# VH-VL binders against CheF taxis protein family member MJ1615, part 3

Target 1, 255 residues: CheF taxis protein family member MJ1615, of Methanocaldococcus jannaschii (q59010)
Amino acid sequence: MIDKSSEIARFSGKGILITPKTLEKPLLKWEKLEIILYKDKIVFEFVDKTIEVGVEDIEDVGAELPKKVIDIAKSTLEDITYHSSIIIKSKEFGNVMVGFAPETSIYGKAPIDNFLRKLFYILLNKKEVKILYNAGENSENTKWENGFLTFIKKRIKDGLVTKIEYRLVVEILDNEDSKIYDIFSNIKDVEIEEKDVDGEIEPVLKILQVKDGKDIISYLYTKDKKVRLFILRYMVILLDYKYIGILRYLQETVE

## First folded at step 13 (VH-VL)

Design q7 (from p5 with light chain S51T S55E)
Fold by ESMFold2, fold request of step 14:
Structure q7 (fold): chain C 255 residues (1-255), chain A 123 residues (1-123), chain B 106 residues (1-106)
Amino acid sequence: as target 1 above (255 residues)
Amino acid sequence: QVQLVQSGAEVKKPGESLKVSCKASGYTFTGYYMHWVRQAPGQGLEWMGIINPSGGKTYYAQKFQGRVTMTRDTSTSTVYMELSSLRSEDTAVYYCARGYVEDTYGLYYFDYWGQGTLVTVSS
Amino acid sequence: SYVLTQPSSVSVAPGQTATISCGGHNIGTKSVHWYQQRPGQSPVLVIYEDTERPEGIPERFSGSNSGNTATLTISGTQAMDEADYYCQVWESYTYVFGGGTKLTVL
């Protein structure tokens, strides 16, 4: 039984519904959009239409917008300097992309990023993983640890201001004392590698970190390939790990 | 030391315009947003709008759209707010207030305030 | 259009704890900031991001935010704490203040 009653986050701004059908319409345009996130569902409220799907039907976040959609913004003088996207599996329309942008660019990326932090929390929190932490290139420790993704609160002092960051980490299940691996900080490289995971050869994330001049190589396994995609998108979009390893192929272009 | 110094009190008649200045010192002027907030006598605080001094981009509260204009002069580190077509209910203390430019987490608060400028609209 | 509701006044004896509420729909999902305005003075930030104190603000000031209510708490209240207190959020690209609460220390 899940809590259906409370709104987790809301994004107000401009949006565009992108399907093969809508891309052919002469009336395709950016219009007012509200995106409302709940624990179990996400709702897109356009001017004349509302689309609701379960969070399990979110397929991607931050995929590149089609060139035609960017060109439409230019031709209609819509400011989409900062924009993002969500791909959903809709019963009515099949797979669709929702492009969105803030009402004004004066606040930079923050309106988008604040909403996406809540979305990635829903998509990643408590997802089961297996990890080989600090195992090295040809690790002597080949035993996978069972854990789950979680978010921890970090206070980051920047001058006289304290910033509050919720950072994705891996928590280990094997004792009452919570063991936390901060695998998503100080990343130098990310690759996908085939590795034996409890008797099966599986794709895993190979993550190279650098801490105090020392290389730390870890391997992260997720059974669900969609969770792996969301981890990669999270690293690019919210942690700003752009142009390292395979993340260079997940860039969201401005135009 | 951050300081926001506003122009002096004004007395205006209905239909006129007011223009208040806010001179910033002690920090990089173009690195922070500037806001205008007003307070009618005995009343609460009311946000009017925001300017980014770096490029001069503005965003106004809907209530003031069409009557308010915010500008800046980067050579003097000064922001201006003009409110046109004044009415008696525009009698208020007008404050400038500094906000952080933070594009990751959105630090949406005011950390330093000017001393306030009383504008009285009567006739 | 987003509304923040505060009580008009709160009275407390010196040394006791004052609590000032700020009500709003789903305010627990927003970052709440608090300002103190003493008579004849400009507002001063006393709490930001729900719980954080700017440098120079005494430890007796604290904040919380959950559900539909944010709260400013002043422990060990002093005569100098008499002021108006405003909560504030950002919503839909605008800055929204509560109506203000006058704290009286008797």
Scores: ipSAE 0.647, ipTM 0.844, lowest interface PAE 1.9, mean pLDDT 89
Fold by ESMFold2, fold request of step 14:
Structure q7 (fold): chain C 255 residues (1-255), chain A 123 residues (1-123), chain B 106 residues (1-106)
Amino acid sequence: as target 1 above (255 residues)
Amino acid sequence: QVQLVQSGAEVKKPGESLKVSCKASGYTFTGYYMHWVRQAPGQGLEWMGIINPSGGKTYYAQKFQGRVTMTRDTSTSTVYMELSSLRSEDTAVYYCARGYVEDTYGLYYFDYWGQGTLVTVSS
Amino acid sequence: SYVLTQPSSVSVAPGQTATISCGGHNIGTKSVHWYQQRPGQSPVLVIYEDTERPEGIPERFSGSNSGNTATLTISGTQAMDEADYYCQVWESYTYVFGGGTKLTVL
C-alpha cells in the first residue's frame, strides 16, 4: 500500500474527482476514497487511481461542490449529508477538486472535522504573520507586531471530564515570555482591507470581535494569500462562523 | 446522576434470539449516542454497534451485520439490542454504554456503562 | 480491520510502577482511551485523549501515546488497582478495544 511511517491523519469514506473533463463523463459517481495526510504531502486513493501532491499544492479546503455532483449523489442514493472538498494543483491533472463524505452520517460532521483539524494544523501552524491587535479603526499604536500562528489547548470542565478545545491564536515572542492574541474568538465581522504594512500597501484581514460588550478591531497580515484563505476557511468550517462579513462568500454550501 | 439500567440475565438455546434493554436516566436521552459492547466469559470487550436515539439511525460492527438490530423507545428512554440466530459463542455479558462524541474534537469514548446482562446460550 | 495488541498480564508489587502497553499501527495519530474493569464490575474510564484523567481518578494513573505504542502507567500501585485494563480507539467508524491486560498486585 503506501508508506505509513509518517501518516498524520486518514479519512476513509466516499469521494469524487472533479475536473471539467470528469464532469462531462457519463458515469461520474461517488466511490470509495481514502485520504492520507503526511507532514509534507497528501494522498487521495480512489478505487483505481491514486493522486499525490505536496501540501504546498493544496489550493483550497471546503469550497462548495458543484450542483451536478450533489445531484449525482441524490440520483444514486448516496448519503452525502455531510461533505467537504479539497482543491489541489496536480502536475498530472492541473487544478482538481476532490469531494468527500463519510461512510455513514451517524457521527455527523465529526469525521470530516477531525480530519480537517489535522489538515489545518499542517496548513496554518507556525505561519508567519503581522498583527495590529485591538488597534481600532485608526490606532495611535500603529506598529505591526511580528508573530506566527499556533494552536493552543483550551480546557473547559464538563462534569467529570474536561473538554479539550484547540484554538488558533497569534503568538508574539517577547524576551523570556510569549504574548498570545486570541483574535479568532467572538468574531462579529471579517473584512479584507488595504493597509500600510511596514511601508507597503497590502491586503489584510480586519477582524471585529466583541468581548465583554466591547468592540475590538484587529488587523492581521499574511504574506501568502493562501494562508489568508486557509484562515478564512478555518473560521467557516471549524469555528462555525457563518454569514458574517466576507465569510458569507466562503460557505461550503450556499442555499 | 446518569444511570443505565439493563434487563436481567437470560438463558437461551441455539437458534433463538436475545433482546436486552437499557433504560437511561439522568440526562437528555436523545442527546447522546448509545452503544452495545459484549464480553464473553474470560474474554475482552467487543464493540457491537451504535444507535442515535434521535431518529434511531444505527451502525453495526461487520461481525454482527445481519444478526444485530438496535432500536430505541424515546417515550421510555430505553434502547434495545437484539441478536438473532444465537450460537454458544454468543454467551457473554452484554453492556450498554453511553457514547461521548464532540463533533469538533472527536472525543470518541464511553463515559457511562450499564451493569451488564449475562446471556447464556446452551442446549 | 484495525487491531490493538495488549499483553495478557502484568504483575507488580505494591508501591511499584505498572506499565501496560497498547500496540497499534500508527496509534500515535489516534486518541487512545483506557478503561479499568474490576472483577464482576462494569468498565470505568480512567484515561481519555491519551493522557487525561476523569475527575475521581487518582493522579498515579497516567498515559502516553506515540509512534505505534500507547501506554497506561500506574505509579505507586495499590491492591485496589488489581483489575483488567483495556485500551480503545475510534477507527473507520468503529470502536476498537485491545484484548485487555490483567494487572495483578502481589
Scores: ipSAE 0.536, ipTM 0.800, lowest interface PAE 2.5, mean pLDDT 88
Fold by OpenDDE, fold request of step 14:
Structure q7 (fold): chain C 255 residues (1-255), chain A 123 residues (1-123), chain B 106 residues (1-106)
Amino acid sequence: as target 1 above (255 residues)
Amino acid sequence: QVQLVQSGAEVKKPGESLKVSCKASGYTFTGYYMHWVRQAPGQGLEWMGIINPSGGKTYYAQKFQGRVTMTRDTSTSTVYMELSSLRSEDTAVYYCARGYVEDTYGLYYFDYWGQGTLVTVSS
Amino acid sequence: SYVLTQPSSVSVAPGQTATISCGGHNIGTKSVHWYQQRPGQSPVLVIYEDTERPEGIPERFSGSNSGNTATLTISGTQAMDEADYYCQVWESYTYVFGGGTKLTVL
């Protein structure tokens, strides 16, 4: 039966299925790959096989490829200058990593980022969070607020055209007026800290921002560890905060 | 204002090569991709290839691979397209067209076009 | 290869609404761009990203894209709108154009 699900995004390029078994092979070949994203599932179409998993079975995004894979690519002159990965829990293969790269490097990482932007939207949009905003100045009077992650559109004029950018923010619930916290811009540092959240000690994201020459510290809590991971991945991949705070050790931290 | 000014019309014989230039002005030259698109008489638009802002990388349509070479000169803000082994079927108006910055967010379109260069290939 | 299908020609009376279709498999999942080409002139971008108008393009130009069909709509068509119109998408690192539609204003 023809899948009647509405396609959200597609990545076209090359890819490699990375499993313990495939890593034992002396030669790893990158194959033509189509990654199709739907609201509820993601499909990896290789030349001779198709892997389909639910969005809930996505375990990680943007994890570094194994050194062996990178080394083999270099030795075979496979251009993977720009690449990324998705780790999935497959019924057939178990936990596997799909590495993928553009067909050509002419666009840099743009094809990857464009796809991942849509993926992160699916993974992060409307996820419930708690936020302690600007805790540095009046920490005693600041209370955890309930909210959710949301993406807002920003329009930037550039000559004849207008560029549309999506920015991740926290929207507060249960207010008469919609309140939005932009905690994912002008980031100076990101750390994980244990804090009291509703009477329990929990790990939370500590985000230090610099706005108008002032430091702003906010704490972000989510019950779902995967959501926390995806937020961190989002910061590294799409916001380009690769070398600040805990983000520099993200790969080691999440393993 | 953004302007793309191309070289003049050319007449070529089969087997020869053509080289068309496109001089850009009115914007940061090194910030944008450049494309070449051709149009045979009475026919539609056909994409030929792309050159990145630095000029260090190109990607050509499969149909033209091996025959087309795109280059750019930052010092003169000029992009060049050379097509070799010309055939009668290569008779067309050739356009340079600017691509949007970084081609990010699905912005794979042409916002500015040159005036076109007619190249006639005849024996 | 990905193919975009346009009608060869569309005719409209002055002041009426012209509609030009662009068909493609799951084109609704792609960003569609439209170009106007008047006789003897270079193409001009009139719609980008399905619905957006570049600066200087009249409001009477609009675009939509869903399912397998993108549509360029010109309301209150004027004589100056007589031209060839091309839809365009990006697919597999190539730029694909439709065959073009000649719009005649009667």
Scores: ipSAE 0.525, ipTM 0.815, lowest interface PAE 1.4, mean pLDDT 91

## First folded at step 15 (VH-VL; from q4 with heavy chain R101K T104S)

Design t8
Fold by ESMFold2, fold request of step 20:
Structure t8 (fold): chain C 255 residues (1-255), chain A 123 residues (1-123), chain B 106 residues (1-106)
Amino acid sequence: as target 1 above (255 residues)
Amino acid sequence: QVQLVQSGAEVKKPGESLKVSCKASGYTFTGYYMHWVRQAPGQGLEWMGIINPSGGKTYYAQKFQGRVTMTRDTSTSTVYMELSSLRSEDTAVYYCARGLKEDSYGLYYFDYWGQGTLVTVSS
Amino acid sequence: SYVLTQPSSVSVAPGQTATISCGGHNIGTKSVHWYQQRPGQSPVLVIYEDSERPSGIPERFSGSNSGNTATLTISGTQAMDEADYYCQVWESYTYVFGGGTKLTVL
């Protein structure tokens, strides 16, 4: 690394480069991998190859690894109990999946998740959205508010220690004041529905929260379908919101 | 109240092995990591490795790979550290230290320490 | 192979503010933890996650971390604060300590 002072995060471990071509070859193997995240790019350093793409060329995070890749780990005694993936659009290889796993499973999924928190920050922070907050089941008479995604610091007490969490929220720019909607907390269900957004029928996230014993239904629109995918991945991977509707949508979208 | 109580001081000869125990109390033993850290006389702290008492998985600092073994006994809430092929340079105070487990967050610090065990290796 | 660098010693008068630095490449992207070790005693955690205090640690202990330097600050320094102080990070599956700083209160 030449200018490591600009790097935001680094994942050290083992990885595997997955393309249609490599899945057909016996040379496919898990090997040493460094993943370096910058504000505008991500770099994958394998033993003899380096792949660099802009963050705009990241297509997915956390898609399931192919069975062959799991089987290769078993046959070579590589421990990938905890693993993840990043799909990128590469000029050299087209769409490519990079599977990765920590050097050891003793720390659980924390090494992966800590890296992915930094990645999701880059992918989601300041992205434009529209929201109908607490609009109810039949919200056709409620006006969409323009806002953006941001992260706020939360202190979570766990016994004698405080955990620091940066949680995704929606910020609305009213005039000079801003308003925060914490729509990613206390979620009971999430669905993807079609809804009228400023005159056009678009897919939106319907988010059901429970606050003070009452249901709150909100709708979140993102124009960029990759931002919608990254929101769903963030909820599943880092917030453990694994509702059947989300999981089915993700399988159908990346299948 | 969390307590980590270690075995007493030892005097060893080069080529022997040491084995230090660390008995935990006041918390769920398998809910936290245990680490070993040593400190040579007049020197700083040096991390040796980690054990997950749930299942017994370990990870060792490269310097000690092949000489160190960490084990646990869940029935007595005790962790053991064995260092083999001792040299005079292994003279140190050996500490056990508790680390937090968090499935998704890396809470990579030591919140409680044992009293330390002095091991002297001399001819 | 990650290295943390601390000054060997720092001296302050009682009541004054002590600052102890911990240098490391891109340390601002890492979580820094601090331990106090009084003579003949075990280390005690005084700051974790850059700036958080464990229960029972006085508010005069504080921490910060940005760029290539993390800092432990002790305001209103007392004679009982005389100890060695170590910074620590996690890097590539291993735990790395600084060399330690001896704080003397005169």
Scores: ipSAE 0.660, ipTM 0.851, lowest interface PAE 1.9, mean pLDDT 89
Fold by ESMFold2, fold request of step 20:
Structure t8 (fold): chain C 255 residues (1-255), chain A 123 residues (1-123), chain B 106 residues (1-106)
Amino acid sequence: as target 1 above (255 residues)
Amino acid sequence: QVQLVQSGAEVKKPGESLKVSCKASGYTFTGYYMHWVRQAPGQGLEWMGIINPSGGKTYYAQKFQGRVTMTRDTSTSTVYMELSSLRSEDTAVYYCARGLKEDSYGLYYFDYWGQGTLVTVSS
Amino acid sequence: SYVLTQPSSVSVAPGQTATISCGGHNIGTKSVHWYQQRPGQSPVLVIYEDSERPSGIPERFSGSNSGNTATLTISGTQAMDEADYYCQVWESYTYVFGGGTKLTVL
């Protein structure tokens, strides 16, 4: 539990540091970047600069890159067909965006997504939530269950080999038995609504699933609004829920 | 049934070029990556590069950059590997190997291999 | 360049357990794959994603990966398991093989 110095994941590729100050400079360019993820911190190693922040200072993942940054890649013949971003909070300069892309697009988005799976594990695992599972539209007469976000391993046979997928779920501790709600599969719609959560009106995620031809409506509360944002980003980026409900406004790239 | 059938053995002289073919059958040709891996006599496996048959995009190991060219012909489901400026140390068995192609997951291994093509480079 | 280190040979008696190591910096954070190559034959995938077996590979083949070492384990070793074994990872857009381990079954 306290092994915070072990490297968890690494992304090697191209990167660009985006601040209000750098956007005004003529020297803005895509350059070699290593991103190193630890349990408690993330490190961005550019050619001549290293930026290190705690994971609590990660503000967003997968926000759309500024048009100027995309144009710089085109003008310098850098292939950023697949790219993403991480926004970090700097005490000195406010929010800083790091754009990044793989060295080559031949592997598709897999290099980015493999790294982001590890990042979302750090950002979401064991985060406290409250849930109304399968409560339907008329959920006011149901009780919120306390739980945690966790990841479970799912095997999907694909010919001679098995695809291994780690999926985000909600775990409920009830007496001595835990219960798992698979709320993030087969999603048809996602919206944000205000609901009474144990006496307080709070924004919650309304998630519509379709399982075995049946609609399942659940509500998910997170106290930390960043955790809610990371859940939404996880759904768009790693679960590929691009064009449903509010997720259509959280695309990494524009058409 | 997946099959990767390579062209026959060759004898070459230093300075010449080789071109090995690998004909795929039993699966959707453009749905998977193709790789080339070589093995010098009594030695280990050495990755040379990858081609995406759907668009022809390639990526080569740095050791072979500038000497290797990989191409494909989707009408015959065939990939080709050409190695120029041959040297005696290029004597090896050359394998094509299929890589799984998935949008979001890195499935970075080879599930099927061709029978191998021995290329001997000698004076 | 990323390097994978394997012992050059391992010798076991039939029925015994063989272990083949694959050393690499932070290899425990990478997916390790293993290939069997019998003399004069093409490689065959025997373990992928550290510990998974393709269909048709006997249960006596298993794999693990943690820290700086991945391991291929063959329990109840048989004469037909005599072969060269290679570990492999993907690192920085390239495919890296270990040097290979010759397994001898006497």
Scores: ipSAE 0.681, ipTM 0.861, lowest interface PAE 1.6, mean pLDDT 89
Fold by ESMFold2, last read:
Structure t8 (fold): chain C 255 residues (1-255), chain A 123 residues (1-123), chain B 106 residues (1-106)
Amino acid sequence: as target 1 above (255 residues)
Amino acid sequence: QVQLVQSGAEVKKPGESLKVSCKASGYTFTGYYMHWVRQAPGQGLEWMGIINPSGGKTYYAQKFQGRVTMTRDTSTSTVYMELSSLRSEDTAVYYCARGLKEDSYGLYYFDYWGQGTLVTVSS
Amino acid sequence: SYVLTQPSSVSVAPGQTATISCGGHNIGTKSVHWYQQRPGQSPVLVIYEDSERPSGIPERFSGSNSGNTATLTISGTQAMDEADYYCQVWESYTYVFGGGTKLTVL
C-alpha cells in the first residue's frame, strides 16, 4: 500500500503562458498543455517548455485572463467557453499567469473543476484558522476558536446513484470535543472587516449565512492573506457564489 | 423508470452506412449525456463518442473521427448514431448508454444501457 | 492511448470470494467504474466511483482503488455472478474500458 507516486491530479488541454514579454509577441498562441499537481509542487508542461514551482509559489487561481488572450482564443480555438488560470511566482520568469482550457466544452466545467478541487485541497486543507461562529454583528461576548480548514464528504442521492461532494468546513481544535462549522453554505454576503483577533487588529472574512430563515454572521481569520484569497476563489469557482458581497470582484468572464 | 430502446438488427455490405436509433423514456432527455459503445463478437467494449442532447454538441473517439455522426431529435427523445464506409471489422453490437451530466462534477460512467443493436457487415 | 489491463479469466468455487483486478498507470488518482455483462445481455453498472454500489446491486459486490490497481471483489460468489466484468475510467476526454474478465463459477 505504500505509494511512491507523487502525482495527485492532471489537467490536459490547451494553455497559454502570459508574461509581459509574451503579451508583446505578435504570434502569441494557445498550445497543448499538461498541468501536473504533486503534493508539494505543480508542473506546467508546454510543447517546448516545462515550468515547475512549489505549491507555496502559487499566487492566485482563476484570475481573469487578459482581453488579448481571450481574443486570441476566440480566433484560434474552437471554443473558449470554459477556462481558468493559475498565477505562479517563478524565479525564471517572475510572476506568470498560465491560462488553460479543456479540449472540448461538451463536459462543461467538470474537467477544470475536477482539477481545481484537487488543487484547492492542497492549498486549503489543514490550514489553521480562527473563527467566531454565529457571533452576530457585535462579537464582544464571543471567543475566537482555533481550528483548521478541512474537507468532508457529502452524499447526495440522484436516482440510482449517489453524487459525492467534498465540502470545505472549519474543524475546531479542542481536547474536549471536536466541532465542525459549515460556514461555506447558504452564503448571502461576504465582506472583509477589521476585528480584534487575540489582541491584534486583523482583516477577517465576515460571512453572512441564511439558514432556516435565520441570519448567521460568522468571522473567519487566516494569518496568511493568500489563504484568504484562496478561500474567496474557492467560494466563487467551486461553490458558485459569484454575485454576493466582495465576491462580485472575483468573477470569471465566461461560464 | 428509465428505458433506452434501440432499433433492430441490421445487415450491411462493405461501403454502406449504418444508422442506429436509441429512444429514451422515463427521464428528462436533455438532462443527461448519451454515449455509443460497441462490442465486436467475442470482444470487449469500445467507446465511440458522446452527444449532449441539449444543443447537440458531440465528441468522438479518434478512431471514429470522420466516419461517425451522432444526432438527436428532442421531439421524440431519440439519439442516432451513423457510421459510414463500413468494413467487416465494424460488425458489432452497438449500445447506447446514458451518462450523468453535472456542470462542475465529472460523473464519467454509464448508469443505463440500451438492449444493443447487432449490425453485421458482410459481402 | 491510456490502457487498462484485466486478467482474461478468473475462476472461483461457489460461496468463495472472487477478485478481479484492473491495472493502469496511476489508476488510484482516477475514478474507476465496473460493469457486469451476463451472456447475451447488455452491460450493467455494478460499482461506480471506485467503491459505490448503485441501487439494486447486492452488498457482496465491493470495490477498491489505490496505486496502480483497482479491484472488484465479489464475496459469497453465486452462479448468477458468472459474467464478463469490465473496468472503466475517463482519461483525457475519452472513456477507456479494460479488456474484460470472464468470471467462471464452478
Scores: ipSAE 0.736, ipTM 0.882, lowest interface PAE 1.2, mean pLDDT 89

